VH-VL binders against q8iwx8r149to289. Designs and how they scored, part 2

Target 1, 141 residues: q8iwx8r149to289
Amino acid sequence: ETQLDMNEFDNLLQPIIDTCTKDAISAGKNWMFSNAKSPPHCELMAGHLRNRITADGAHFELRLHLIYLINDVLHHCQRKQARELLAALQKVVVPIYCTSFLAVEEDKQQKIARLLQLWEKNGYFDDSIIQQLQSPALGLG
Key: E = the ipSAE of ESMFold2; O = the ipSAE of OpenDDE; V2 = 0.75 times the mean of E and O plus 0.25 times the DockQ between their complexes.

## First folded at step 5 (VH-VL; framework fv_namilumab)

Design o7e (at its last look DockQ between E and O 0.04; V2 from the best seeds 0.00; counts 0 for: pae E 10.4 > 2, placed apart)
Fold by ESMFold2, look of step 5:
Structure o7e (fold): chain C 141 residues (1-141), chain A 121 residues (1-121), chain B 107 residues (1-107)
Amino acid sequence: as target 1 above (141 residues)
Amino acid sequence: QVQLVQSGAEVKKPGASVKVSCKAFGYTFTEYYLHWVRQAPGQGLEWVGWINPNSGGTNYAQKFQGRVTMTRDTSISTAYMELSRLRSDDTAVYYCARGYYGSYEYPFDYWGQGTMVTVSS
Amino acid sequence: DIQMTQSPSSVSASVGDRVTIACRASQSISDYLNWYQQRPGKAPQLLIYDASSLQSGVPSRFSGSGSGTDFTLTINSLQPEDFATYYCQQYDSYPLTFGGGTKLEIK
């Protein structure tokens, strides 16, 4: 029922995937906030990111760079009090994080785990979500 | 091209106040925190505080609490730092610097050119 | 407050030399440490972030290492433009604090 231009979203995501510059992240984030018009809009955006990140065969850099976008959005949600977008991301963060963590070796896992430390420090997620993120195999189960 | 352009040098008497401006170019002003850092002549760097340009929220180093006020005007992408009850040891170059969300994730990647504030009798 | 101690306070070196600058935090800051270069009369510029990540456009002769409380900036094969003052900065907790600086001078 709810319509978003996912081709436009993907066009903004590609520079993030390729280079992950601060400007590319900002462009993707700005699009998400401009289109966060209702809870269903927020859920479509969050679900799209989950689908891209958890897709079979997604490369680690794609996953990591889009998780960096999510991290930036979480930060701005707290600052802007964007409750609906935050709630939508909370619904998808476990499969996003846990799939990405389990797909790689320890050195790359440390890059992802640093984000969990920041998320915990900043209080983006409740204890039940944090516990699932801390135990990735159980979080997917 | 990201740029931070600061107002010109100021000479003030002890007890006065000074207001330094920092105008942002080349990025969305409200999406990054602005930090203020000062450097007394021949000395190191000292963090003063930050402002979130979107909300207007601030965080000041305890040393400056009660004497510093950071504000912004989003319509002209400009941040301000006002320091009151000036003393001779406030003489310094004052820099604005762009930081990401209070700098916990990203460093000060772009700095203004600095504003010399001289406090003398 | 987290105190950042840099050593040495100054270094004399020649073009082509390898220089190592140390930074110690008064408590663990994980890898939440940045390095800045400041040339005379200019604003600081970001060199390394997160202890070891090289900022875009910074020459590969610069490298950073360390975690916890002990950090190192290494400059390999010094060039004339590298003679400047270097500052470490922690961003683990407020207030954000800088080391006292290390002035790198021509021998």
Scores: ipSAE 0.007, ipTM 0.531, lowest interface PAE 10.4, mean pLDDT 87
Fold by OpenDDE, look of step 5:
Structure o7e (fold): chain C 141 residues (1-141), chain A 121 residues (1-121), chain B 107 residues (1-107)
Amino acid sequence: as target 1 above (141 residues)
Amino acid sequence: QVQLVQSGAEVKKPGASVKVSCKAFGYTFTEYYLHWVRQAPGQGLEWVGWINPNSGGTNYAQKFQGRVTMTRDTSISTAYMELSRLRSDDTAVYYCARGYYGSYEYPFDYWGQGTMVTVSS
Amino acid sequence: DIQMTQSPSSVSASVGDRVTIACRASQSISDYLNWYQQRPGKAPQLLIYDASSLQSGVPSRFSGSGSGTDFTLTINSLQPEDFATYYCQQYDSYPLTFGGGTKLEIK
């Protein structure tokens, strides 16, 4: 199996981090879906996002903007019934969300919490995951 | 072959509850969401909600929240939709349909035969 | 909620005819649209998914087109078994919504 080019992925993530435009997010999303051809690749991408988002010292904007990418990918996964990619993201969403949530003050936490509301409304995750997301302090335990 | 088989017709009075079953055959029950869609006599289709048979997670249309409960028994590959506080406008054929979470199959690729629920005094 | 509007509500045609049914969304739904056929007394059956993808087992005389807000289902050379009610359905966002249906009747 061919290796994913994570540098290419990072090159797409950077504009998302810096600007968070629809076009940037769309480009990242499209890249992910074009490379989501196997479960290992899905896990590599999801894991990479997790590592970037949960890295020590990561800025709030980096975390938030990449979570916005994840949000769009989740939405598209649901639309297209992309099971493997969705499954991979489900494995990393709790640490991503909880780390990001706990790393900032209340005013910024609200921005992240809004995503949880959307995820609940749209049914992206199982109840067990949602419960973990609803209690970030416990989610990382 | 994939097949969804629903329970038989129901006649209920207003205020009562009805529970319709949908048994799945021919595929892994927990790998696909099951949707419920109803159709009043001579009317169109209305989405009620879905259940994730794997986790039991649900998503209901706002219109039915607080009145509908979707459950499943994975041991017999059966999903249930219970609608409470029935009223006359709940009279409809209720369908279960296989949907999201499967491998590249789009929503509602397989349907149950439908269950007629009549609500009348 | 996304409203789906079908037109016409009913259409009469003859065997062998070409028929086009329109479906309009109240907002852009990209290509997240399905078409279903429902024969009298039967459950709906999937015809087209993702706006233009033909479901396995469906005759090639059925085709779908469109994106954004305007979609069409086309039936070439109508067969007797094609006289039924057709529904479009969006899965862009919840709640999932259907068009009002188009009843295709024999002229």
Scores: ipSAE 0.015, ipTM 0.610, lowest interface PAE 8.2, mean pLDDT 91
ESMFold2 (binder alone), look of step 5: mean pLDDT 92; pTM 0.943

## First folded at step 7 (VH-VL; framework fv_utomilumab)

Design v4
Fold by ESMFold2-Fast, scan of step 7:
Structure v4 (fold): chain C 141 residues (1-141), chain A 121 residues (1-121), chain B 108 residues (1-108)
Amino acid sequence: as target 1 above (141 residues)
Amino acid sequence: EVQLVQSGAEVKKPGESLRISCKGSGYSFTDYWISWVRQMPGKGLEWMGKIYPGDSDTNYSPSFQGQVTISADKSISTAYLQWSSLKASDTAMYYCARHEDYEPYGYFDYWGQGTLVTVSS
Amino acid sequence: SYELTQPPSVSVSPGQTASITCSGDKLGDKYAHWYQQKPGQSPVLVIYQDSKRPSGIPERFSGSNSGNTATLTISGTQAMDEADYYCQAWDSSTDYVVFGGGTKLTVL
């Protein structure tokens, strides 16, 4: 049975949420790569990030900082050819991005929208996913 | 080939207005920030501010806010630095440089050649 | 306001190791980047993300960043390495970019 220490993961995510330092992001990223043992393991980690980011009580900084973690993981997935972790993140990015974008005022939406431009430039997602990210209200439907 | 090409040297008098430019080529101009950096004669590098051409979002150093205006025209892949009224203390080399969004990628991989601005009576 | 401090000058003999420091409060929690500037030229990125070299930069350039201090190290220093060196960091909380004051490296 596929199991991961979600308490350990949350302990690594909390410094990212609170301060978003390079060491915190690096620690979270390295934990994810060390636990990317199979597709189900990758899906558990990606699903946990989705649950944290899309929760009704999540504040803007939590959403933004964890999306920064996802961005760093995506970048390293491409460099390391980590296809299983990339595929798991591709399955959850639409609800993560669209919920975060729609939950905030226009000034804060710009920070999130710039990440979409970066993801499109770097080719992390196929055209179908990009179209859903470009239309957040339709992407959640 | 990625290039940032700046406008030529300027000689101005105090009180005159000026706009200098930085044209990007060989990359998607709207996907990168453009920063402006001042270097006074014989002195170090000072970050002035930046613009994201995709949405014209700007952020200025507190030392330069209200002293200059940074703008961009994405249709011609050009960023601008503008003074409404020049002072002798504005005499410096001005560089533009690009960087990506997000803190780990906030380094300047390409720089313009610089625009020398001389302000004297 | 966040500040980075560098020594104004460093001198080394040809073939020796040059060490240029950059100090800032908890700088090790941020990424440090380094630029080389020769007279009459634009700055050139020589180290990014603490320790990584861009293509075309000699392997004798290396970097580290821990605690309050980032260090640019040039092993087997050559006359062509004479230049001003600047460290740079980005503060994500303010979205400000900050440069160190610069260090003039002299090879004599």
Scores: ipSAE 0.016, ipTM 0.645, lowest interface PAE 5.6, mean pLDDT 89

